# VH-VL binders against Uncharacterized protein 5, part 24

Target 1, 153 residues: Uncharacterized protein 5, of Haliotis asinina (Donkey's ear abalone) (Ass's ear abalone) (p86728)
Amino acid sequence: SNLQCKIAGGGELIPIRTPEYRAWVPLGEVGLNVSDSKVLIFAARSCFGAHILLQNNAEDFKNAVYEIVIGGMKNTRSGIRQCVGCKFDEWVKDKALNCRFFNYFWISWCGDEVWVGHGYRPPHNRILRYKYENQPVINAASVRSESDTYWAL
Below, E stands for the ipSAE of ESMFold2; O stands for the ipSAE of ESMFold2 at other seeds; V2 stands for 0.75 times the mean of E and O plus 0.25 times the DockQ between their complexes.

## First folded at step 12 (VH-VL; framework fv_livmoniplimab)

Design m6 (from k2 with light chain E56S F94W; at its last look DockQ between E and O 0.90; V2 from the best seeds 0.72)
Fold by ESMFold2, look of step 12:
Structure m6 (fold): chain C 153 residues (1-153), chain A 118 residues (1-118), chain B 107 residues (1-107)
Amino acid sequence: as target 1 above (153 residues)
Amino acid sequence: QVQLVQPGAEVRKPGASVKVSCKASGYTFTRYYIDWVRQAPGQGLEWMGRIDPSGGSTKYAQKFQGRVTMTADTSTSTVYVELSSLRSEDTAVYYCARDLQEYGFDYWGQGTLVTVSS
Amino acid sequence: DIQMTQSPSSLSASVGDRVTITCQASEDIYNYLAWYQQKPGQAPKILIYGASTLQSGVPSRFSGSGSGTSFTLTISSLEPEDAATYYCQQYDSWPLTFGQGTKVEIK
């Protein structure tokens, strides 16, 4: 039977804007704490390249646990990788983003895998899964984008 | 702390081959792509190809297809570029660089001067 | 292949001057453009990626702008250590290609 792990947040969605390729925005610094959670649900309005970093430590961006890229490669694929800018461990063709409208996504690190999907009802519409090589402890998350992006987290 | 170390120089005759090494340290070798870029004396930069060090998968610029081979040895954290059927126009400094894809080439080796004598 | 054309091929400027180097792509490369600095006898060093984002440790006098096919690198106040050759590079499409370079000299 499926077990739904705790979803981060629980209040009104937090609006964030990331101009193209600006510094990572730590979600804890804008009031979203993921340290007690296993699932992040969010919306993004973007032409391409919405990036989410799952971290052991909120201040460490060099030794990230996982980088999730939504609508990378000019909005043609999404993927999971174990470091910033390294090769993808898992990827799929995916036209996930829209320049004019918000679309919803979710990320789960519940259990022994990282999952990524469309919509706001995990585990529905899962597009990616990656089984850990080492069980991580995720205490923080940050966002960044390749194009000007509006987030609701 | 990331470092890419290359030998300083190699000399070869036309028609021979050369194999240039690039030893990586300070990061998890198999998780990042490595690209090779060359620069003829007094000229600009020319991309040769990319290797995935884990499985050895490669992408070569069409100009070099058939003459270039890139390999990796995960036990020594070393990538190699081998160029065969050398010509005088292959005289160049050969650089390896760590490829972060959308984040560019963030670390470069110091380069290896390959001289092809007539 | 995407051709990258830089202008000017060389320039000479005084310390403190604003310097602008342009790079034109033969096709739309979105913002997948990097700028590299190469000093004599050294490997290239990345300055900017994503057309406009400064790499960590690069002085703030460097900036990049542009999208699509037209891009600029600006040095707001030239310093003696900025004497180098500058290359743009697209990483939108295979094969990856560089501009021919712009040599910047101090008068």
Scores: ipSAE 0.644, ipTM 0.878, lowest interface PAE 1.5, mean pLDDT 91
Fold by ESMFold2 at other seeds, look of step 12:
Structure m6 (fold): chain C 153 residues (1-153), chain A 118 residues (1-118), chain B 107 residues (1-107)
Amino acid sequence: as target 1 above (153 residues)
Amino acid sequence: QVQLVQPGAEVRKPGASVKVSCKASGYTFTRYYIDWVRQAPGQGLEWMGRIDPSGGSTKYAQKFQGRVTMTADTSTSTVYVELSSLRSEDTAVYYCARDLQEYGFDYWGQGTLVTVSS
Amino acid sequence: DIQMTQSPSSLSASVGDRVTITCQASEDIYNYLAWYQQKPGQAPKILIYGASTLQSGVPSRFSGSGSGTSFTLTISSLEPEDAATYYCQQYDSWPLTFGQGTKVEIK
């Protein structure tokens, strides 16, 4: 919901690094609580494949999760899928990432859809939207990456 | 538990066709790609193609283009590979595998031995 | 098509030995490489994806390294149950292709 769509964080940005394909890093473990929020704004510096998982809790990797992939497949596509590694439900051609510089992105799970966009001003520059089959409860998020990635969350 | 169940064996004569089934269980069938991989006796693995079970969209290795057909039946959670104009060199174990894209093939069927002989 | 060449084709080693298997791609496949283990009479089993990431439940004695065109699978201390054929596979581009396999036997 627009009226109650709280952005996660709001304090100092939290820097993290995800090496290639290591375990998911729960954002709660690094001090970012998304349970009271509907929007995540972040930056990533990466050659390709920045992954964000929206979860009902930090231990759930199989049930009612949404995986957002930014700059996947060698930085050629971004997409939303409703399970880890399954078919994308929505995707676009997208050279989203840069090996040398941070680029900004946002994800919204406000209302009955997941939206993804470039930049730091949602809903500007939305590139993806996916309508839920069932209204999820999102209380956690985790990140990983296909290539060595620096995040500011 | 995720499972892909295949029949154990099929025997055909040269020139015939064979249709091998792969029944999925333990996950939402239409959300994941299925790939087919074959292995001739004593030899390595050869990718044949991929199917999207929800819409039936396929990608075939060029080597099999024109004689391979992959289909899916969502009501039974089953994918099929059909290979026509069989030759003795098509004798192989045919595997189905669940394809997680950048995360690899995480579950495999136990394979169906297709024997092509006179 | 991207050709995947493994070396050696076969090897024989003792329990406890460090075993290395190499895989060469004919073109840059970045880190889009998986390793599979196949024991006689069984389907292949994924060990590693993304060149270096262990699949859940795979013993930590297995490791992978490399990027671009040159990749290595290492078994730090060979166990009897590791006797198998190992395959690398690229998933950078269509058609997906496998190496010819490396058969590992226990002495």
Scores: ipSAE 0.664, ipTM 0.886, lowest interface PAE 1.6, mean pLDDT 91
ESMFold2 (binder alone), look of step 12: mean pLDDT 94; pTM 0.955

## First folded at step 13 (VH-VL; framework fv_livmoniplimab)

Design q1 (from m4 with light chain E27Q A34N; at its last look DockQ between E and O 0.93; V2 from the best seeds 0.76)
Fold by ESMFold2, look of step 13:
Structure q1 (fold): chain C 153 residues (1-153), chain A 118 residues (1-118), chain B 107 residues (1-107)
Amino acid sequence: as target 1 above (153 residues)
Amino acid sequence: QVQLVQPGAEVRKPGASVKVSCKASGYTFTRYYIDWVRQAPGQGLEWMGRIDPSGGSTSYAQKFQGRVTMTADTSTSTVYVELSSLRSEDTAVYYCARDLQEYGFDYWGQGTLVTVSS
Amino acid sequence: DIQMTQSPSSLSASVGDRVTITCQASQDIWNYLNWYQQKPGQAPKILIYGASTLQEGVPSRFSGSGSGTSFTLTISSLEPEDAATYYCQQYDSFPLTFGQGTKVEIK
């Protein structure tokens, strides 16, 4: 109910731009380390398809632990899946993104579940949850997008 | 490594049915959709449908007129497509493919030639 | 159903030539388009997804562009191994549909 795990980043926003369908941008390469954290809060300005990959290793983009898709399929749904491009384990209808304005989101891998929500106050406005059978080790995160996207992390 | 293995050929008479197998290996079978695509000799690709192997949920192209059934057996990591009331125009190579949705069909079986002739 | 129309239906070109194939969708499919290559006697192989993104292992001489209803696959310098039939495929909505194919032959 009350999310009490460490939030990545510590305060200063890190601006990132991901052009349409470019390679994954590892957050560690832009100075955001998630290896000792359990929560990521961020903002994105995008027409559709903001993707976040939670990874066991920063160099592995094929065996990612979780891919979170915000505003996929023409900004109509968001979901959690446990491999890149596989079936969503959980998804909802969600017009999450806006082409003109930044919207806030959060992702938590605190405890025995992955949660996704809107806003900057986890666990408020949770839209997705997925309980893993075994707790994963998440040491890295990366971002990618289906459309030209501006991030603040 | 990811592989989808299909039998090479099947021969049937008009009015019969055929069931084509596709055995998956090298990945977690139940995590990915499998789609079936056919190709008549000398012609293009035609999508037949998609199956979720974990629950057996399917989506079919309307063209197949209720003649198609897709199933999965998780114990053998195998999907099947069954096409009934065969006609000569159903002669085609039938491919299974792993479906990564917005990332495309990344692995394909080598195809099964189904020949329908009297 | 979304109709996908490719042009040309076939072409012949020399090694080193720039080859351009177009694909038209009957309605707006945003960037939800893939390109596949099929060599004789083989299954299709994904080249490009999302209209413009090369699949891992695809040579950089291949590129894709376009959005909405009009899309292009380009081979910047044709190689002998590029002799194949190329298909566009939309994934905007079911049923998934392919273009009729473009056969590329080496002179």
Scores: ipSAE 0.688, ipTM 0.882, lowest interface PAE 1.3, mean pLDDT 91
Fold by ESMFold2 at other seeds, look of step 13:
Structure q1 (fold): chain C 153 residues (1-153), chain A 118 residues (1-118), chain B 107 residues (1-107)
Amino acid sequence: as target 1 above (153 residues)
Amino acid sequence: QVQLVQPGAEVRKPGASVKVSCKASGYTFTRYYIDWVRQAPGQGLEWMGRIDPSGGSTSYAQKFQGRVTMTADTSTSTVYVELSSLRSEDTAVYYCARDLQEYGFDYWGQGTLVTVSS
Amino acid sequence: DIQMTQSPSSLSASVGDRVTITCQASQDIWNYLNWYQQKPGQAPKILIYGASTLQEGVPSRFSGSGSGTSFTLTISSLEPEDAATYYCQQYDSFPLTFGQGTKVEIK
């Protein structure tokens, strides 16, 4: 069954390319507004290291954020952390990405937890969940990658 | 503003131990790893190990295994590195650094010169 | 352990010159490489992470490139304040290791 919360977007998927280790690409700059949404569904084609930042506002890359890393450390783990580059609060072994094909993922901040899963039918195939004590309101998202990555968001 | 504050210098005899402190401020201490890196006079940088301040979990370079102990005190936001059985080759500046993993070491202490002399 | 070898060990260049420093890893480290700058009497400072990404506040005259085993730091137009020793560092696996350093002096 689907989550009760609103999914971001609702139109055609937006193609984005992030070259390796470039500045964060705010999704608002490419027309995807998450301010009234609680779920993001997307696809990525990447060898490793797809990063998604959930933000209180689009200019905040340090505070009031969650960083989700899919296929980090040479595509061997995925995790959630509450600051850019800090220790993971939750992680799993996960070979989530594929260099040749798009794989699908979802992220939910519906309710009082952050969830991450594979596929395009949340909450099916959830791989991560974590509750932060004082979860900030999420109004923006940004993407970045360790390797050259193609996104459909 | 993130700061890592270390004492300036320590002097020890061969065979003794030294414990160097690194006091963190300006960020949530337990959220980030701290690494220790040393530099002998006129030489390059050498990684010693990493500590998770929240639980005290550590990873040490094999060269120091058995002689090094890293600890953290969350009540004072301070990490320590202790090196035992000191030799003259341990004379170096000892740095602590905040470790952002794939984003590198973004803040460093100014270093503690440990001199081991007989 | 992954050995990191820098070239040259030192160099002397004039203000405005292009400076190139090379770092070679003893095995494939993908793009898991950082560059640090250390001025005399100071702690190191991160310049570049992930082989090619400038840290916030680092001047755009610095750039990094490479992957696998061979990496390069470039200063496109040397400034007086760039006189320092530069270190590469791999973070692919423990123990983390640094190159031996490259000292850059202004002629």
Scores: ipSAE 0.709, ipTM 0.895, lowest interface PAE 1.2, mean pLDDT 91
ESMFold2 (binder alone), look of step 13: mean pLDDT 95; pTM 0.957

Design q2 (from q1 with light chain L96Y; at its last fold request DockQ between E and O 0.91; V2 from the best seeds 0.73)
Fold by ESMFold2 at other seeds, look of step 13:
Structure q2 (fold): chain C 153 residues (1-153), chain A 118 residues (1-118), chain B 107 residues (1-107)
Amino acid sequence: as target 1 above (153 residues)
Amino acid sequence: QVQLVQPGAEVRKPGASVKVSCKASGYTFTRYYIDWVRQAPGQGLEWMGRIDPSGGSTSYAQKFQGRVTMTADTSTSTVYVELSSLRSEDTAVYYCARDLQEYGFDYWGQGTLVTVSS
Amino acid sequence: DIQMTQSPSSLSASVGDRVTITCQASQDIWNYLNWYQQKPGQAPKILIYGASTLQEGVPSRFSGSGSGTSFTLTISSLEPEDAATYYCQQYDSFPYTFGQGTKVEIK
């Protein structure tokens, strides 16, 4: 479960800016290593379309294990999919993001499912769950966004 | 390698119907949408609709509603578009394309020329 | 339906020239706009998605900009292989719609 698994980071939050539709920014390149973790907690200030890619390998942006989209479709939906740009395996209506303020989110790949939620206390406020087909090995994560986005990770 | 393979040409008379195939390979067929786009000779591109291959659900452009049917066969990784009540104005190249949503149509079939003539 | 209008309908330019093509949407589409390149006898090829992001393998001389209703595709230095017809496409809402195309010819 998320409660039993290690959370990435643990120091001061790392500020990142992703201008609209920039290339993926590998989190390892900005000093956040997820290879020994099963939970990522972060904040984002964005109008819409915050994307997180969970990866087996930091250099692989095409064979990602999971893409999580927060506030997609003009900040109306969030979802989990097993490939970049494919159909969502799970999605919900969700006005998750705010243009003026940071909101917190969490992602867990602890156990046999991927979970996504609001706030900074997993598993509180879980909005999505998906049982993966094969147990993933996730060693890296990357971010990008559809709109100009400020991240704290 | 991702490929979408279509037949080269089909010929029909006005009032008939045509069913064009698009066989996918090199990726997990049921995980991606497929869209159909047509192009009349010397003209621009026109979106016809999208199909979800896993359940067969579809969205059609309103101008084709009632004449277009899109289907998928997961056992052969093939999608189809069928257009009925053909008119000469339906003469076009019909493309299938893999739809990555916010990342655009990344792979296209080579196109099928459908000719509607008496 | 959202109408997409491109300008110009055609142009002719020399190798090395800077080329710009504009696309206007009939309503706000945020940045939900793609650009495609099509050469005669071929399927279209995506160049840019999200108004400004280059697809992998697309040369960096291509760039896109704009949001809302006004968008631009720029080729910073025209190459012979860039002779083609270029289409913008909105994906804000169904039905997806394309601009009428801009034919780029090399002098």
Scores: ipSAE 0.719, ipTM 0.890, lowest interface PAE 1.2, mean pLDDT 91
Fold by ESMFold2, look of step 13:
Structure q2 (fold): chain C 153 residues (1-153), chain A 118 residues (1-118), chain B 107 residues (1-107)
Amino acid sequence: as target 1 above (153 residues)
Amino acid sequence: QVQLVQPGAEVRKPGASVKVSCKASGYTFTRYYIDWVRQAPGQGLEWMGRIDPSGGSTSYAQKFQGRVTMTADTSTSTVYVELSSLRSEDTAVYYCARDLQEYGFDYWGQGTLVTVSS
Amino acid sequence: DIQMTQSPSSLSASVGDRVTITCQASQDIWNYLNWYQQKPGQAPKILIYGASTLQEGVPSRFSGSGSGTSFTLTISSLEPEDAATYYCQQYDSFPYTFGQGTKVEIK
């Protein structure tokens, strides 16, 4: 773990399955607490559309959030936006996901920017970076997906 | 509360143009796409296009290319659709809707009936 | 352009009946399909996005299924307030397109 920016978790990985476009799965409800952490490392096995919501409050799915979309649009792009379903503030072409294998990703809100990358060694392989002037304090995270997705968190 | 407010009706002659407004409130106007969808009397829904209100970038259905213009005024939080060279078959209710992309059109205006008659 | 074809064009059913509406796409649209409900004189209202996910506040008697080219909207037990026209809509690619609609009436 990085002593200046703590990575969430630290125990055994938590397996989660999200069927296509079901309700958000709050990570706190499955035993992963992201409060006091600034980095989330995870793996996903998915054909397309892995969504991660960073939240000020675990019950807020609308107001104080960032939505990270990995492998959206049929696994063709990844992006960051500051509301669920609004236009992306930053995106890249990215064939990030694999239907058959887990790939690793990381998200950092360490400092005044949100970063997203591939792999399990942040800040290596960063693909997205965006500075938000009014970034809320992040205390919770949730996941959902456009396609049937297996997560390891 | 998210609201999209449109005028109730417009009447035009064939060959004229019409510009329909859609005033947004209750959310950050420039963060969301707005789409226009029309419905002829007794018929189904027809997508016309989408606008990004912050930069004015648009995507139009090819059927309307060359006749349709969508614009936005961020100072009034209002989008417009303008349809030129009107024909009788353009008589329809014109809806604006907030576009949440993967999450669908979550809020709709109540529609503007545009009647094109001689 | 992706054509969306609904069946049936209309139906009449009794309260409590199971109602099934189908939607066929002219090409693979994955799960990029929405269902909307429209009552006379009103704007459409989204029911389902992503083929199968209920919008917040939609009763659980509504369900959606399918992927690829074939999709189904089901009302497990018809209620009087479900009398409306139902539209499928693809969002796989521009132009977005709707089915022609299915009018559901209560007998």
Scores: ipSAE 0.743, ipTM 0.899, lowest interface PAE 1.0, mean pLDDT 91
ESMFold2 (binder alone), look of step 13: mean pLDDT 95; pTM 0.956
ESMFold2, look of step 15: ipSAE 0.717; ipTM 0.892
ESMFold2 (binder alone), look of step 15: mean pLDDT 95; pTM 0.955
ESMFold2 at other seeds, look of step 15: ipSAE 0.701; ipTM 0.884
ESMFold2, fold request of step 16: ipSAE 0.678, 0.648, 0.664; ipTM 0.884, 0.877, 0.880
ESMFold2 (binder alone), fold request of step 16: mean pLDDT 94, 94, 94; pTM 0.955, 0.954, 0.953
ESMFold2 at other seeds, fold request of step 16: ipSAE 0.598, 0.656, 0.654; ipTM 0.864, 0.877, 0.877

Design q3 (from q1 with heavy chain Q101M; at its last look DockQ between E and O 0.91; V2 from the best seeds 0.72)
Fold by ESMFold2 at other seeds, look of step 13:
Structure q3 (fold): chain C 153 residues (1-153), chain A 118 residues (1-118), chain B 107 residues (1-107)
Amino acid sequence: as target 1 above (153 residues)
Amino acid sequence: QVQLVQPGAEVRKPGASVKVSCKASGYTFTRYYIDWVRQAPGQGLEWMGRIDPSGGSTSYAQKFQGRVTMTADTSTSTVYVELSSLRSEDTAVYYCARDLMEYGFDYWGQGTLVTVSS
Amino acid sequence: DIQMTQSPSSLSASVGDRVTITCQASQDIWNYLNWYQQKPGQAPKILIYGASTLQEGVPSRFSGSGSGTSFTLTISSLEPEDAATYYCQQYDSFPLTFGQGTKVEIK
């Protein structure tokens, strides 16, 4: 891991479960504060559709956000978009998730770009990058999923 | 405030073409897909196709392939559907809708009644 | 094409009744199923996406359930403003397809 920015967390991993298509779970509410960090490393066990929202404000799920979708479209693609539900700005073919096992991922908003990768050693295995003009300050993150998902953050 | 504005009605003869507009406002036009859905009088909803407004890329239901063309004009934030070789069974209300992918169609135009009669 | 079949085609119920509408898909569509409400003279309005998730602003008396091929929309206590036609719609594959609709009337 040769990334120059602070990684969120650093203690015991926080387990959470997101049932299929329930409300966003703000990570601050489960004890993970990302406001002073630029990198998030986590694991997820899921059949498809793990969603991570990077937010300026923990209560804002529509404005000043970036949505990262891992294993979307029935676990066939991962992508980055600058609004919830809009078209992807960058995506790749990606069978990222596994119904039976946890896989690791990382997200970075270090510098002027958003990056996404596999594994727990950023910037290794980067699969996505996108530079957003006028990227907002990210103070919060939230998760939800299209299928029943277990997270370790 | 997201808004999709369509003309109220169009009348055509069989064999003609019609081009229905849908003007978007209150959001970044090129960021979202637009879908067209029609509804014959007293009938259910029928999906016609989807357009990516930024590049004009389209997907059409096979039933309309060869008769339908969807286009977008980013300078006016307007999407169009054109249906050619009109028949009486094409009489319907034609809706445009903003497509949020896995979150469904969240905003709809109020529809354009296209009447095809001799 | 994926055929979506709703049942019943119409129903009449009293204010306060529990109303259940079913939707069957001709093949597995996972949870990629939306429900829309359409009142006379209006465009459809999304109620539920992902089979079970209420859109913001939709009253909690509405709920959705199911996955695979069988889905249900429930109104736990019918209100006068719920008189409308309800459509299920699959979002699994093109062409996107709707059920034929279920008309709900107040008796």
Scores: ipSAE 0.620, ipTM 0.875, lowest interface PAE 1.8, mean pLDDT 91
Fold by ESMFold2, look of step 13:
Structure q3 (fold): chain C 153 residues (1-153), chain A 118 residues (1-118), chain B 107 residues (1-107)
Amino acid sequence: as target 1 above (153 residues)
Amino acid sequence: QVQLVQPGAEVRKPGASVKVSCKASGYTFTRYYIDWVRQAPGQGLEWMGRIDPSGGSTSYAQKFQGRVTMTADTSTSTVYVELSSLRSEDTAVYYCARDLMEYGFDYWGQGTLVTVSS
Amino acid sequence: DIQMTQSPSSLSASVGDRVTITCQASQDIWNYLNWYQQKPGQAPKILIYGASTLQEGVPSRFSGSGSGTSFTLTISSLEPEDAATYYCQQYDSFPLTFGQGTKVEIK
């Protein structure tokens, strides 16, 4: 296939648990480096509200970020926004998560757009895309959740 | 440096209308919802509605349907709430607030006291 | 509409006391509950979102707990600057609704 951008990771999946509405967990602190990559593939088991923050650097939770929300609002929508808590720039109805089973997702910031999809074979099953005029360089990512969530990254 | 600036007071007679402004600064105005909340003297908080400043779409509490209009002017970074057919019960402080969705209302204006009296 | 009922409506307590305020929702709101503090002549300020998460800059003596229909705000050791009215607010569904408020006074 035409893999245009590097996928983060490449080793064994890293397990993370995020409790409800706690501090962001920087992925670099658990051993996942995204700084040379443009695609993240992961799995989550959660009732609702899996949040992924793409960051210019690991300490930036306000500026030069994208927040991707999967299964937000009681597992009814997924979306992309360019600040934490602001309006979604793109969203869809999406019952993406399952309380009892892991589902796979992918995020791409390859090229001049941010894409989000289901499964583990990007660009297949893309559900969201948005083009930002002034995309920041993404060197870090963090995760957080509205409900107790298990991640495999 | 996020600020929401409102006028201090407005006085109207019953049956008139009032339009209260809320000027935003220190952030990208069109990226966040703005909500309006009022508080009658000595009373609690009452949500009136929400506006998307970029498209002008609104959600109003049913209590205000037919009397409330919220608008936004992106050239001045200002939202407005207009309440018509005023009654003495509409005497209240009217607050605007920046809405962070699942993260709550993080910045509030200092409020506009609207007094409705004969 | 989701009705939010706070208890007590007011209380007086001494500096250093543990203060507990409860909030009851008329239906399940999951963890979609905020707490705000309001001092006389001022706008409300958010303390807690998501039932239990402190906003940046809020002192750690504040904590929130609960889910479903029953929620609690706790001040572990009351300080003079904590004299205020406290409101819970649900954001599960429109219209957004607040509790009636709890006024906390320092003895």
Scores: ipSAE 0.700, ipTM 0.891, lowest interface PAE 1.3, mean pLDDT 91
ESMFold2 (binder alone), look of step 13: mean pLDDT 95; pTM 0.956

